# VHH binders against q6mzz7r34to333, part 3

Target 1, 300 residues: q6mzz7r34to333
Amino acid sequence: TFKDETFPAADSSIGQKLLQEKRLSNVIWKRPQDLPGGPPHFILDDISRFDIQQGGAADCWFLAALGSLTQNPQYRQKILMVQSFSHQYAGIFRFRFWQCGQWVEVVIDDRLPVQGDKCLFVRPRHQNQEFWPCLLEKAYAKLLGSYSDLHYGFLEDALVDLTGGVITNIHLHSSPVDLVKAVKTATKAGSLITCATPSGPTDTAQAMENGLVSLHAYTVTGAEQIQYRRGWEEIISLWNPWGWGEAEWRGRWSDGSQEWEETCDPRKSQLHKKREDGEFWMSCQDFQQKFIAMFICSEI

## First folded at step 1 (VHH)

Design a22 (framework vhh_8emy_2)
Fold by ESMFold2-Fast, scan of step 1:
Structure a22 (fold): chain B 300 residues (1-300), chain A 121 residues (1-121)
Amino acid sequence: as target 1 above (300 residues)
Amino acid sequence: QVQLQESGGGLVQPGSSLRLSCAASGFTFSDYAMHWVRQAPGKGPEWVSSISGSGGSTNYATSVKGRFSISRDNPSKTLYLQMNSLRPEDSAVYYCARGGYLRTGSYFDYRGQGTQVTVSS
């Protein structure tokens, strides 16, 4: 089985910053097949943002971009290639990133840092089921230097590194923007869409009373005009890489809100999904007030 | 529009000092944490230092701790990086960035064009 000596199963690959800040000790490295929960899969039932759950690294900037990428099948083959834990398996995985004007291949072994038989960083939503997000995170960590180097970053850099595209930055507080039109146009063009919240009362990422996380990156998963009462309202759908329901918007158009019960829009069953999976709807008005920026990454 | 403009880079000898400045405009400067990030040729970006909106909290990468000092002047909307005891490995383009505080999962939403620092042996 392949052993990558250029990015070893050692503390040096995690980096001193994360080891100290997270008080990490007794970090063990294991291949997915050695983890409890059954045989590992690289990709199970195709890729989805719901395969991703952020772990101990503060890499929401990367994971939000990755979540958006899962909605664009064209990038699956380019970045993830055809790989599995069964056919031609040798403990080696490879991924492509855009760097310095070209696609660059990054090779890793499939040893992952674990604590208590669970992945320390990105982990599968189904324990030990699907590992493409975990392995891709490891490859990106290797490209940047270590997992500690994922502990900061520009959302724009993650978007470009995953696509080779061009960023349009929409300042949500500057001028009125037709968000539904912008999101629908970008989605039809195959663009990646992400957004960010500003600082809260402190300069730390924290869940706020309204359910949003301050200093955090989210994936924009859609936008729609919906019938409400005698008229219509514009709403936007977002996904939080944390992937747990307690950090979801609690205001208008949230999973349990009065708006979803009162609307008679014929698309209600298609749009509304009551799950604690990190995905939620909110009004475009609240979005524009509570978020600071939306980034669109396009190939055109 | 949000704009960040770095200045102060240059070519210096090992052991020298440089002070980088970043002029910010287009937003309420004191409401945001600010950061310095550097990128050397052929390497990925490396976070260098962070400072809270009020200036009351600072943080540094291990590689620069004790040598670099971050500060800000909110009335003039300017961020500074005082670099002492410069080493050849400090050679990089230095970027001013707006965002959250690094320690708790921050990310950067804007950065400037950068200023080149070259430390020649």
Scores: ipSAE 0.017, ipTM 0.452, lowest interface PAE 6.7, mean pLDDT 82

Design a23 (framework vhh_8emy_2)
Fold by ESMFold2-Fast, scan of step 1:
Structure a23 (fold): chain B 300 residues (1-300), chain A 120 residues (1-120)
Amino acid sequence: as target 1 above (300 residues)
Amino acid sequence: QVQLQESGGGLVQPGSSLRLSCAASGFTFSRYGMHWVRQAPGKGPEWVSSISWSGSDTNYATSVKGRFSISRDNPSKTLYLQMNSLRPEDSAVYYCAKDLRYSGYGFDYRGQGTQVTVSS
């Protein structure tokens, strides 16, 4: 089984900043096959943002971009390639990133840092034993230097590193923008869409009373004009890479809100999933007030 | 220590032009996006313009588009705002702001601002 000597199963791969900040000591590294929950899968059935659950690193800037990537077959095929824990398995995985004008291949072994029987950083969601997000995070950590180098970053850096594309930054507080048109146009073009909340009471990400996380990155998963009462409202759907329903918007158009009970839109059952999966709807008006920026990453 | 120092404001007549400058120090200027934000008396802050770390992408508030131009000089660590066809509504304190390095997008207000007054 392959052992990557250039990014070893050691504290140097985590980095001193995270070791000190998270008070980590005697970190154990395990291959997915040695973790509980059954046989590991690189990809089970198909790729989904719901495969991702953020762990101990503040790398939501990367994971939000990755969540958007899961909706684009062309980018994900280039990055993830064809790999498996069963066919030709040798403990080695490889991923592509855009760096300095070219696609660069990063090779890693599949040893992951763990605490007990759970991954320290990105982990499989819903106990499904899917490891593509965990391994891709490790590859990105190797590219940048260590897991500590993933700790806090810019959304535009992740978007470019994953696509080689061009960023359009939409400032939500000052510029009038037709959000539904912008999101639908970008989605039709195959662009990646992410957004960010402003600072809160601290200089770190923190869950707030309204269910949003401050200083945090989200994936934009859709936008629609929906029938409501005598007219129409514009709504936008977002996904939080934290991956749990307790950190979901609690205002208008949220899961269980009165708006979903009252709407007669024929697409209601398709749009309103009412699950605690980190994905939620909110009005475009609230989005424009509560978020600071939306980033659209398009092909050159 | 991050420092941003704005200059170039003043009292001008409607239709005039002004060029604002922001001298940056204490961080790697060429790695961060930069912004201009303004605040008029009795009003909240209004975002005016942004420029990417490389200078290849710029954005403008609808109220200033076509009249203002943002630029940067990475070797000299200086941000600029060229303001043409100034209107009384443009009167405000203008602040230079640096992108946050953290997981979200935002502004670090480090400068004291420069006052722009457009009146006769």
Scores: ipSAE 0.000, ipTM 0.143, lowest interface PAE 12.2, mean pLDDT 81

Design a24 (framework vhh_8emy_2)
Fold by ESMFold2-Fast, scan of step 1:
Structure a24 (fold): chain B 300 residues (1-300), chain A 119 residues (1-119)
Amino acid sequence: as target 1 above (300 residues)
Amino acid sequence: QVQLQESGGGLVQPGSSLRLSCAASGFTFDDYAMHWVRQAPGKGPEWVSSISYSGGRTNYATSVKGRFSISRDNPSKTLYLQMNSLRPEDSAVYYCARKLYGSGTYDYRGQGTQVTVSS
């Protein structure tokens, strides 16, 4: 079974900053087949943003970009390649990233840092043993130097590293923008769309009373005009890489809101999927007030 | 209280070099990416350069790439900008800035240091 000597199963791969900040000692490294929950899968039933659950690293900037990437099938085979835990398995995995004008291949072994039987960083969703997000995070950590180097990065860097594209920055408080048109146009073009919230009471990501997380990155998954009462409202769909409903918007157009009960829009059942998975709708007006920036990454 | 204090500006001839410094206090400096932003007379702010919290990643505006070099010394809580081959177009007030996580808005910037490139 392959062992990567250039990014070993050792504290040096985690980085001193994360070891100290999280008070980690005697970190154990295990391959996915040694974890409970049944046999591991690289990809199970195609990729989805819902495969991603953020762990102990402050890398939501990367995970939000990755969540957007999962909606664009053209990137799947280029970045993830064809790999599995069953066919021709040797403990080695390869991923591609864009760096300094070219695609570069990053090779890793599949040893992952764990505490008990749980992955320290990106984790498979509850008991489904799907590891492409965990392994891709490890490969990106190796590219940047360590898991510590994933902390407090830039959304623009993650978007470019995954696509080789060009970034458009929209400052939500100072830039006039037709959000529904911008998001629909970008989505039709195959662009990646992400956004960010401003600081809260602390210098870390924190769940606020309204359900949004401060100092945090989200994926923009759609935008629509919806029939409401005698007119129309504009709404936007977001995904939180934390991957859970406990940190979801609680205001207008949220999963359990009265707006969904009152709307007579024929597309209601298509747009409103109540799920405890970090995805939610909100009004474009609330989005523009509560978020600080939106980034669109386009090819060339 | 977060404070950023720039120094090192001045009046220089075209082709000269200058090194700007920024002393940071009131926050855990090595938890944040740091940035240089400049504002020329009659123009809006222009991002110049960024450096990750560890110094492992740096980025530069196209207009300064190859001439400017950003660096940091975490133990002394100091950010630097080495400016080489200065041109009249580089004349501006240079600000040290901290940015919100995720490439959002700048939440703090210093008072600035004036750089004038003129013969």
Scores: ipSAE 0.030, ipTM 0.487, lowest interface PAE 6.3, mean pLDDT 82

Design a25 (framework vhh_8emy_2)
Fold by ESMFold2-Fast, scan of step 1:
Structure a25 (fold): chain B 300 residues (1-300), chain A 120 residues (1-120)
Amino acid sequence: as target 1 above (300 residues)
Amino acid sequence: QVQLQESGGGLVQPGSSLRLSCAASGFTFSDYYMHWVRQAPGKGPEWVSSISTSGSTTNYATSVKGRFSISRDNPSKTLYLQMNSLRPEDSAVYYCAKGPRGLYYSMDVRGQGTQVTVSS
């Protein structure tokens, strides 16, 4: 079973910043086989944003980009490659990232930092025992230096590191933009789409009264024009990498809102899925007021 | 006690260059995304440019892209804005701004500003 001596199962791989800020002590490292919940899987079925649950690092900037990537299968083979816990397993996993104009392969062992019986950082969501997000996070931490180097970062850096693409930055408070057209055009082109909220009362991500998280990155999962009363409204779909969340949008077009009951759009059943899964709809008007930026990453 | 102090503004003719500086204190400068914002008389604030913690990522408003360059020197805790090919429309008070930790083009602290006037 492989042990990576260049990124060891030690405090140095977590980094001083996270150790001090989160007051971490007695961190142990375990391979997925040694964690409760049954045998581990690298990928179960297909990859999905719903495989991802953010943990103790403030790396939503990376996880929102990952969430977008799961909607674009062409990037999966480049980054995740063909790997498993059952075939040719030796405790080694490999991932590719774009760095300084080229694809770079990062090799890690599968030891993960744990407090008690739970992964300290990204965790398998739904108890599916899928570890591709956890291991990819570890590889990115190694690439950047440590898990502390994932703690607060830039959406545009994650998008470029995952694709080698070009960023279009849309400042939501400055210029008129046709959001439905922009999102649909980007989706047709196979682009990754993410967005960010501005600061709230504190210098950290915090759930707000309206259900949005401040200082937080989200994945844009779609946009549509929807029939509402005697007219049309524009709506946008977002996913929060916090996963099963205490924080979901509570305004217009949220899960269980009056708008979904009153619409007679024939696509209602396709668009409206009432789940506590971190995914929700909101009006483009509210989105443009409550979010600060949207990033579109396209390959050239 | 976060403090941001801008300098380097003045009266220049169109086509000139000017370099603005911002001295930061009271926080760990290298941990924060930094911004330049400007405000012309009778107008609201306009975001101009942003720079990541290491300086590896920079972003610019369309109106200044290709003419302005943002940079930082973490050891000296100083933010810079190099302004080339200045136009009358660039006349404004320029503010240095810090975001909270967590880097999403948001701003929570602003300096006192430095006046830039581009006029013949």
Scores: ipSAE 0.012, ipTM 0.347, lowest interface PAE 8.6, mean pLDDT 82

Design a26 (framework vhh_8emy_2)
Fold by ESMFold2-Fast, scan of step 1:
Structure a26 (fold): chain B 300 residues (1-300), chain A 120 residues (1-120)
Amino acid sequence: as target 1 above (300 residues)
Amino acid sequence: QVQLQESGGGLVQPGSSLRLSCAASGFTFSSYWMHWVRQAPGKGPEWVSSISSGGGYTNYATSVKGRFSISRDNPSKTLYLQMNSLRPEDSAVYYCATGYSRLGTPYDYRGQGTQVTVSS
């Protein structure tokens, strides 16, 4: 079984900033096969953003970019390659990132930091022993130096590191933009789309009264014009890397909102899936007011 | 109106140190993340460092990590960048910037810049 001497199962791989902030001590490192919940899988069923659940690092900037990437098979296959816990397993996993004008391969062992029987950072969903997001996070931590180096970063860096593409940044409070057209055009071209909320009352990500998280990165998953009352309204779909939970938009077009009951759009059943999975719709007007920036990453 | 004014640049030899300052006004300085961004001749802007509103968190570009130190003094509304072990590749115009998001650009406001030239 492979042991990576260049990124060891030790506090040095977590980093002092995160150890101190989270008051971590006696961190244990375990391979996925030693965790409860059954045999591990690298990828189980279909790959999706819903495989990703953010843990103790403030790496939403990376996870939002990764969530967008799960919708693009070309980038996903390039980065994750073909790997398994059962076929030719040796405790070694490989990932590709774009760095300084070229694709570089990052090799890691599959030892993950845990507290009790749960991963400290990105975690598999309760019913899935699926570890590609956990291992990819570890590889990116190794590339940048440590898990502490993932703690508070830039969306543009993650998007470029995952694609080698070019970023178009849209300042939502000052740029004139047709959001539905921009999102649909970018999606059709296979571009990755992410967005960010501004800082709140503190310098940490914080769930706000409206259900959005301040100082946080989201994936843009779609945008549509929808029939509403006597006209049309523009809406946008977002995914929060925190997954399911308290932090989900509560305003217009949210999962339980009156707008979904009142709309007569024949696509209602396709657009509104009413799931508590971190994905939600909101009006483009509210999006433009509540978010600060949208980033589109396109191939050169 | 938001104003950011950088100072402290100059011409120095490799291995030298410089401390850049940025005086902020027109907004609640203590409530926002602050950033240093540089632009070398013929190149696009490069992010250098960021600091949280309370100063508890700092981030650095790989190229400057271990050599540069960002800090802030909220009472005086001033941002600093201590640059040690300067190299020719650090030569650039340095801008301070504020964004309403810690997660990256675009920067909402940027200063006029201060020139740093590292040459022998």
Scores: ipSAE 0.012, ipTM 0.454, lowest interface PAE 8.0, mean pLDDT 83

Design a27 (framework vhh_8emy_2)
Fold by ESMFold2-Fast, scan of step 1:
Structure a27 (fold): chain B 300 residues (1-300), chain A 120 residues (1-120)
Amino acid sequence: as target 1 above (300 residues)
Amino acid sequence: QVQLQESGGGLVQPGSSLRLSCAASGFTFRDYAMHWVRQAPGKGPEWVSSISGSGYSTNYATSVKGRFSISRDNPSKTLYLQMNSLRPEDSAVYYCAASYKLGGYSFDYRGQGTQVTVSS
C-alpha cells in the first residue's frame, strides 16, 4: 500500500498554525478502509455538493468553488480522474489542478487525519462512505504546502485552480446587475458561480442571528423569478459548505418561511426543498445587501 | 496590540464633504483588506466600502456609489474615505475594519469609530 514520503502521515502535513489554533496533539492517520461504516467508495452515485462537509480547516473558499464544480460534469474526469477503492487499489490517488498555465497532477496516499473514527477536516456524509472530497482536499493541501495553507484563502484562487478559467468579479454594491439573468446565463454556459459575505462582529467566520455566516464563501446554485402576491420577486439559491441547518438563512424565502406558503407559483414544488443540507433561497434584494461579491468563473 | 483609530468626523451641512482617516498599527497593513462600516442610531451596522491590500480593487455600497471613494496609503498604514455630497441619511458612527482572508481566523478589528452628523 502506497506511502507518500513527500506528504507524510505526520504533523508536518497539518502544519503548525492548525495544530496550535485547534490544539491538536494526538492526531491519528487512517486509510478509509480502516474507518467504520462499511467499504469505502471514491464516488458513489455520481458527485454532488451534498457529499461535502467542511471540517476543522477554514477552507470554505475552496469548498464553495468545489460545490459549484459538482454541478458541471465536464470537470469530473479532468480533476478526479477514474479511480476507485476496489479496482487496482494500491493506496494511491491522483488529482489535477490548474497551476501557472497548465494542468498539474498531484499524487497522494489515502491516509487521512482522524480523531476517533471521524475525519478532522472534510468528512464523508453520514450513511455514505464516499471519500472523493476528503482526498481532493488532501491533494490541494499538498499542492499548497499543508492543511494549514487551506486555512484562509481567496475564492478566485480556488476557482482558477480547479478550472483554469477566467474570473468575472461582480461587486454587488457597486455594480447594477440583473442577478437572475446573470446567474442563468452563467449556468447555461457551464460557469462556476460563488459568492462571499463581508466581515461580521468577530475576527472569524461566524454564524449570525439571520443565519448567514460572516467572512464566508457560498456556492450560488440558481436564481429564479417567482410569482408573489400581485407580481414577481427575484430569488437566489445558495449552498453553505458547513452543511448545518442552524447556519442557514432565516429571512425571506428561507426554508419554512411564510413566502413559500403564500406563493402560488406552479414551480413551487421544484424550487422549494425543506432540508437540513446547507442549501437555501433568499431574495435577490437581501442577497445584494448581505453579500459583497459574486464570482463567475468561465472557460477561456 | 492591534489598533485601528478613526478620525475626521464632524457636524456638516447637506452637500458638504468630509474625509475620514483610519490609522492602523500592530499588524502588516498591506496584507489586509480594509473596510468602512457605519452604524446609525437604532440601526444595525451597514457595510460602506472595501479596498484590497494592494489598493487595486475597491467596492462600494449602492447607497454611496459615486459619492464616496476609498483609498489607502500602505507606507503610512492609513485608510481613507472621501465623502462627497453628504446627505442626512449618511449620519452615523463610521468604523474601519481589517480582514485577512475568507474563512477561519479572520483579523477583523474595528476601532472606536468617528461620528459623522449631516444636519441643516
Scores: ipSAE 0.019, ipTM 0.290, lowest interface PAE 5.4, mean pLDDT 82

Design a28 (framework vhh_h_nbbcii10_fgla)
Fold by ESMFold2-Fast, scan of step 1:
Structure a28 (fold): chain B 300 residues (1-300), chain A 127 residues (1-127)
Amino acid sequence: as target 1 above (300 residues)
Amino acid sequence: QVQLVESGGGLVQPGGSLRLSCAASGFTFSYRSSYALGWFRQAPGQGLEAVAAISGSGGSTYYADSVKGRFTISRDNSKNTLYLQMNSLRAEDTAVYYCAAGRLYSGSYYPSEYDYWGQGTLVTVSS
């Protein structure tokens, strides 16, 4: 079983910043087979942003970009390759990232840092059964130096590292922008779309009373015009890489909102899914007020 | 602790040029897990105004409409320094200029988004 000596199962791979900040000591490293929850899978069912759940690192900038990427089959295939825990398993996994004008391959072993029987960083979905996001995070940590090097970063850097594409930064508090048109045009082109909230009362990411997280990155999953009260409103769909719905928007067009009960739009059943998975709708007006920037990453 | 120190301010005639520098200590510039950096200014009797912002190694930049085409923001990670090159200066550019840093996932034009501030450097444009 392969052991990567260039990124070992040791504190050096976590880095001093996270070890000190989270007061970690005697960190245990385990392969997926040694975790409770049944046999491990690289991909279980299909690839989805809902496979991703952020852990102890503030790497939402990377995970939001990754969440957008899960909707693009070409980038998924290039980055994740064809791998499994059964066919030709040797404890080794490979991922591709864009670096300095070219695709580079990063090799890792599948030892993951754990506390008890839980992964410290990105958490495997389905009771510790699906590991592609955990392993990809480890590969990115190796590429950048350590898991500590994932702790706070730039959305633009993650988007480029995953695609080799070109970034358009939309400043949401400046001149008016047609968000529905921008999102639909970008989606048609296969572009990745992410956004960010401003800092809150503290200098760390925190769930706010309105359900948004301050100093946080989100994936943009769609935008639509919807009929409401004999007029039209513009709404935008976002996904939080914290997953699980611990912090979901509670304002207009949220899962339990009056707006969804009152709308007579024939597409209501297609657009409105009542699920606490980190995905929610909000008005484009509230989005422009509450978020600071939206990034579109397009192919050259 | 994080500290930002501005330099390069002074008196210049209209149409002239100045380059402001902002030296950072207490953290290192890194395009992966670094701070968004910006320049703000406050003219006598006016509020604080965003001038320019920069983030990431890919260099997403923002400029206020009043300075577009005249000012250029840049960062030198090896020297841990932020720069503002100011060309074609006008009397209206007279202000105290502040550099600022904040943990942001993008550049920001809102002063409230920046946690760390320099003490400011005076730029006077006058004949």
Scores: ipSAE 0.038, ipTM 0.471, lowest interface PAE 6.4, mean pLDDT 83

Design a29 (framework vhh_h_nbbcii10_fgla)
Fold by ESMFold2-Fast, scan of step 1:
Structure a29 (fold): chain B 300 residues (1-300), chain A 125 residues (1-125)
Amino acid sequence: as target 1 above (300 residues)
Amino acid sequence: QVQLVESGGGLVQPGGSLRLSCAASGFTFSSKYTYALGWFRQAPGQGLEAVAAISWSGGSTYYADSVKGRFTISRDNSKNTLYLQMNSLRAEDTAVYYCAAKYGLRSGSYTYDYWGQGTLVTVSS
């Protein structure tokens, strides 16, 4: 089976910053087939942002962009290509990223750093041992230098690296914008949409009392007008790459909010999916107040 | 070992300009381990606020809405120095300005590990 000499199963691929911060020693590297949970899958059914669960690296900037990408078949096909653990498996996987004006292929072996029987960084899907997010994260770590190099970045860099597209930066506190129209138009065009929260009382990403994380990146998954009381309200859907059981918005239009019980919109059952999956709704008014920027990445 | 030293602060009238510099020692901006560089500020009695940031490659920049179009962040790797060009200054820009270097912490994608001691900018007539 293939062994990548340029990004080996060694501490150098993790980087000194993460090794020291997480007090990692004697890190074991395993191929997916050697992990418990049955036979590995690259992509099991279809890809979804819910396949992504952030691990030990603080790479939410990359994972938020990746979450948006899962909704676009064109970019998925270009980046992930046709690969599997069964057909023509040789322990080698290939991914494409946009770099310096061109698509560049990054080749990796499928050895992943583990602690016990769990991946240290992005984790495979629970039931199915689905590994496309884990392997893509490894490829991006190789492209940037190490897993430590994923520990901070800009949403714009990830969006461009994944698409080769052009960024529109919408400043939520200053720009006049019709958010529902902007999100729907961008979605129809196949654009990737992400957003970011401003700094909080500390200089770290921190879960706040309202359930949002400060200094954090989110995926925008939709926006709608919804019937409420004697009129309508505009709402926006967001996904947090921290995933299950993590911080979620607790304000208006959140999973447990009174707004969902009071609305008579005929689409209520389609829009309100109460789950601890990192995805939630909030009003566009709250979004504009609590977030600082929204980024739309388009081909044109 | 690692030090960041700001300079260029001072008194300026509203509408004026200042350029802040941040000289780094003990590490280099061109290091693979320097993920990002940024400017933060703290007004009297207020918390720390992000002003501008630049990626390790210099290819991406971030600006707070309050300074967008007025401030420009840049870096010179050969001089190991970060700059903040501040134009059209307003009274509300009065603050101590800090430069910071990004190293990863488990808790956050925007965490900065190394900080300067700050330089005071006063915008007043």
Scores: ipSAE 0.000, ipTM 0.159, lowest interface PAE 16.2, mean pLDDT 80

Design a3 (framework vhh_ozoralizumab_d1)
Fold by ESMFold2-Fast, scan of step 1:
Structure a3 (fold): chain B 300 residues (1-300), chain A 120 residues (1-120)
Amino acid sequence: as target 1 above (300 residues)
Amino acid sequence: EVQLVESGGGLVQPGGSLRLSCAASGFTFSDYYMYWVRQAPGKGLEWVSEISYSGRSTKYPDSVKGRFTISRDNAKNTLYLQMNSLRPEDTAVYYCAKGRYSLGYTPDYRGQGTLVTVSS
């Protein structure tokens, strides 16, 4: 099987920054077929943002952009290409990124850094054993230099690297904006939408009492006007790349909230999902107060 | 302890150029976004440039776009601002600041600033 000597299964590929911050020693590297849980899949059934779970790197900026990308078949196909663990498998995988005005192909082997029997960085979805997010993260780490180079990044860099598109920045506290219209227009155009929370008490991402994470990037997955009481309310849907069970919004329109019980909107069953999967709804009013910026990435 | 030391300010005529520098210490420079912000006499703080940790992404407001260029040297822990075609309205104290995220940040002004005066 293929061994990539330009990005080896060694500490140099992780980088000194992460080795020091996470106090990592004796890191083991394994191919997916050597991990417990059955045969590996590159893509199992279909691609979804729920396949992504952030691990030990502070690369939420990349994963939030990737989560948005999963809703666009054109970008998915261009970046992930047609690959599998069963057809013509040789331990080699290829991904495309936009760099310096052109699409470039990054080749990697499928050895992943592991602690015990679990991936150290992005983790495959528990039941699916699906590795496209883990391998894509490795390819991006190689492109930037190491996994340490994914640690603390810029949402706009990730969006451009994945699309070659143009970024519109919306400062939520200083500019008037019709959020539902902006999100619906961008979604219809196939644009990627992400957002970010401001810093909290520390220089790192931290779960707050209301369930949001400070200094963190999220994917915007939708926005709607919903019937509530005698009128209408505007709501927005977000996804946290930390994934299931870590931190989810606990305010208005969250899973299990009074608002979902009281609404008579005919679309209630389509919009309301009772899952701890990192995806949640909140009011546009709360969104505008609690988040600092929204980024829309559009085709040129 | 975080330290940011600005230099390169001075008196210059309209249309002139200056290069500001910011020497950083006490933190891992390459892990932070860096910014230049200014405060003109009698005015509030104004953001004038932003650069990502790698230097791949830069941002400017329309007031300085095309005239100012932000850059960084991660090996030397130094941030720069090249200012061309200076105007009297560019007169201000310039501060460098660090942050973990872009646009809408709350800057940590550990720097003491450097005065730029564009003489009319």
Scores: ipSAE 0.000, ipTM 0.305, lowest interface PAE 10.5, mean pLDDT 81

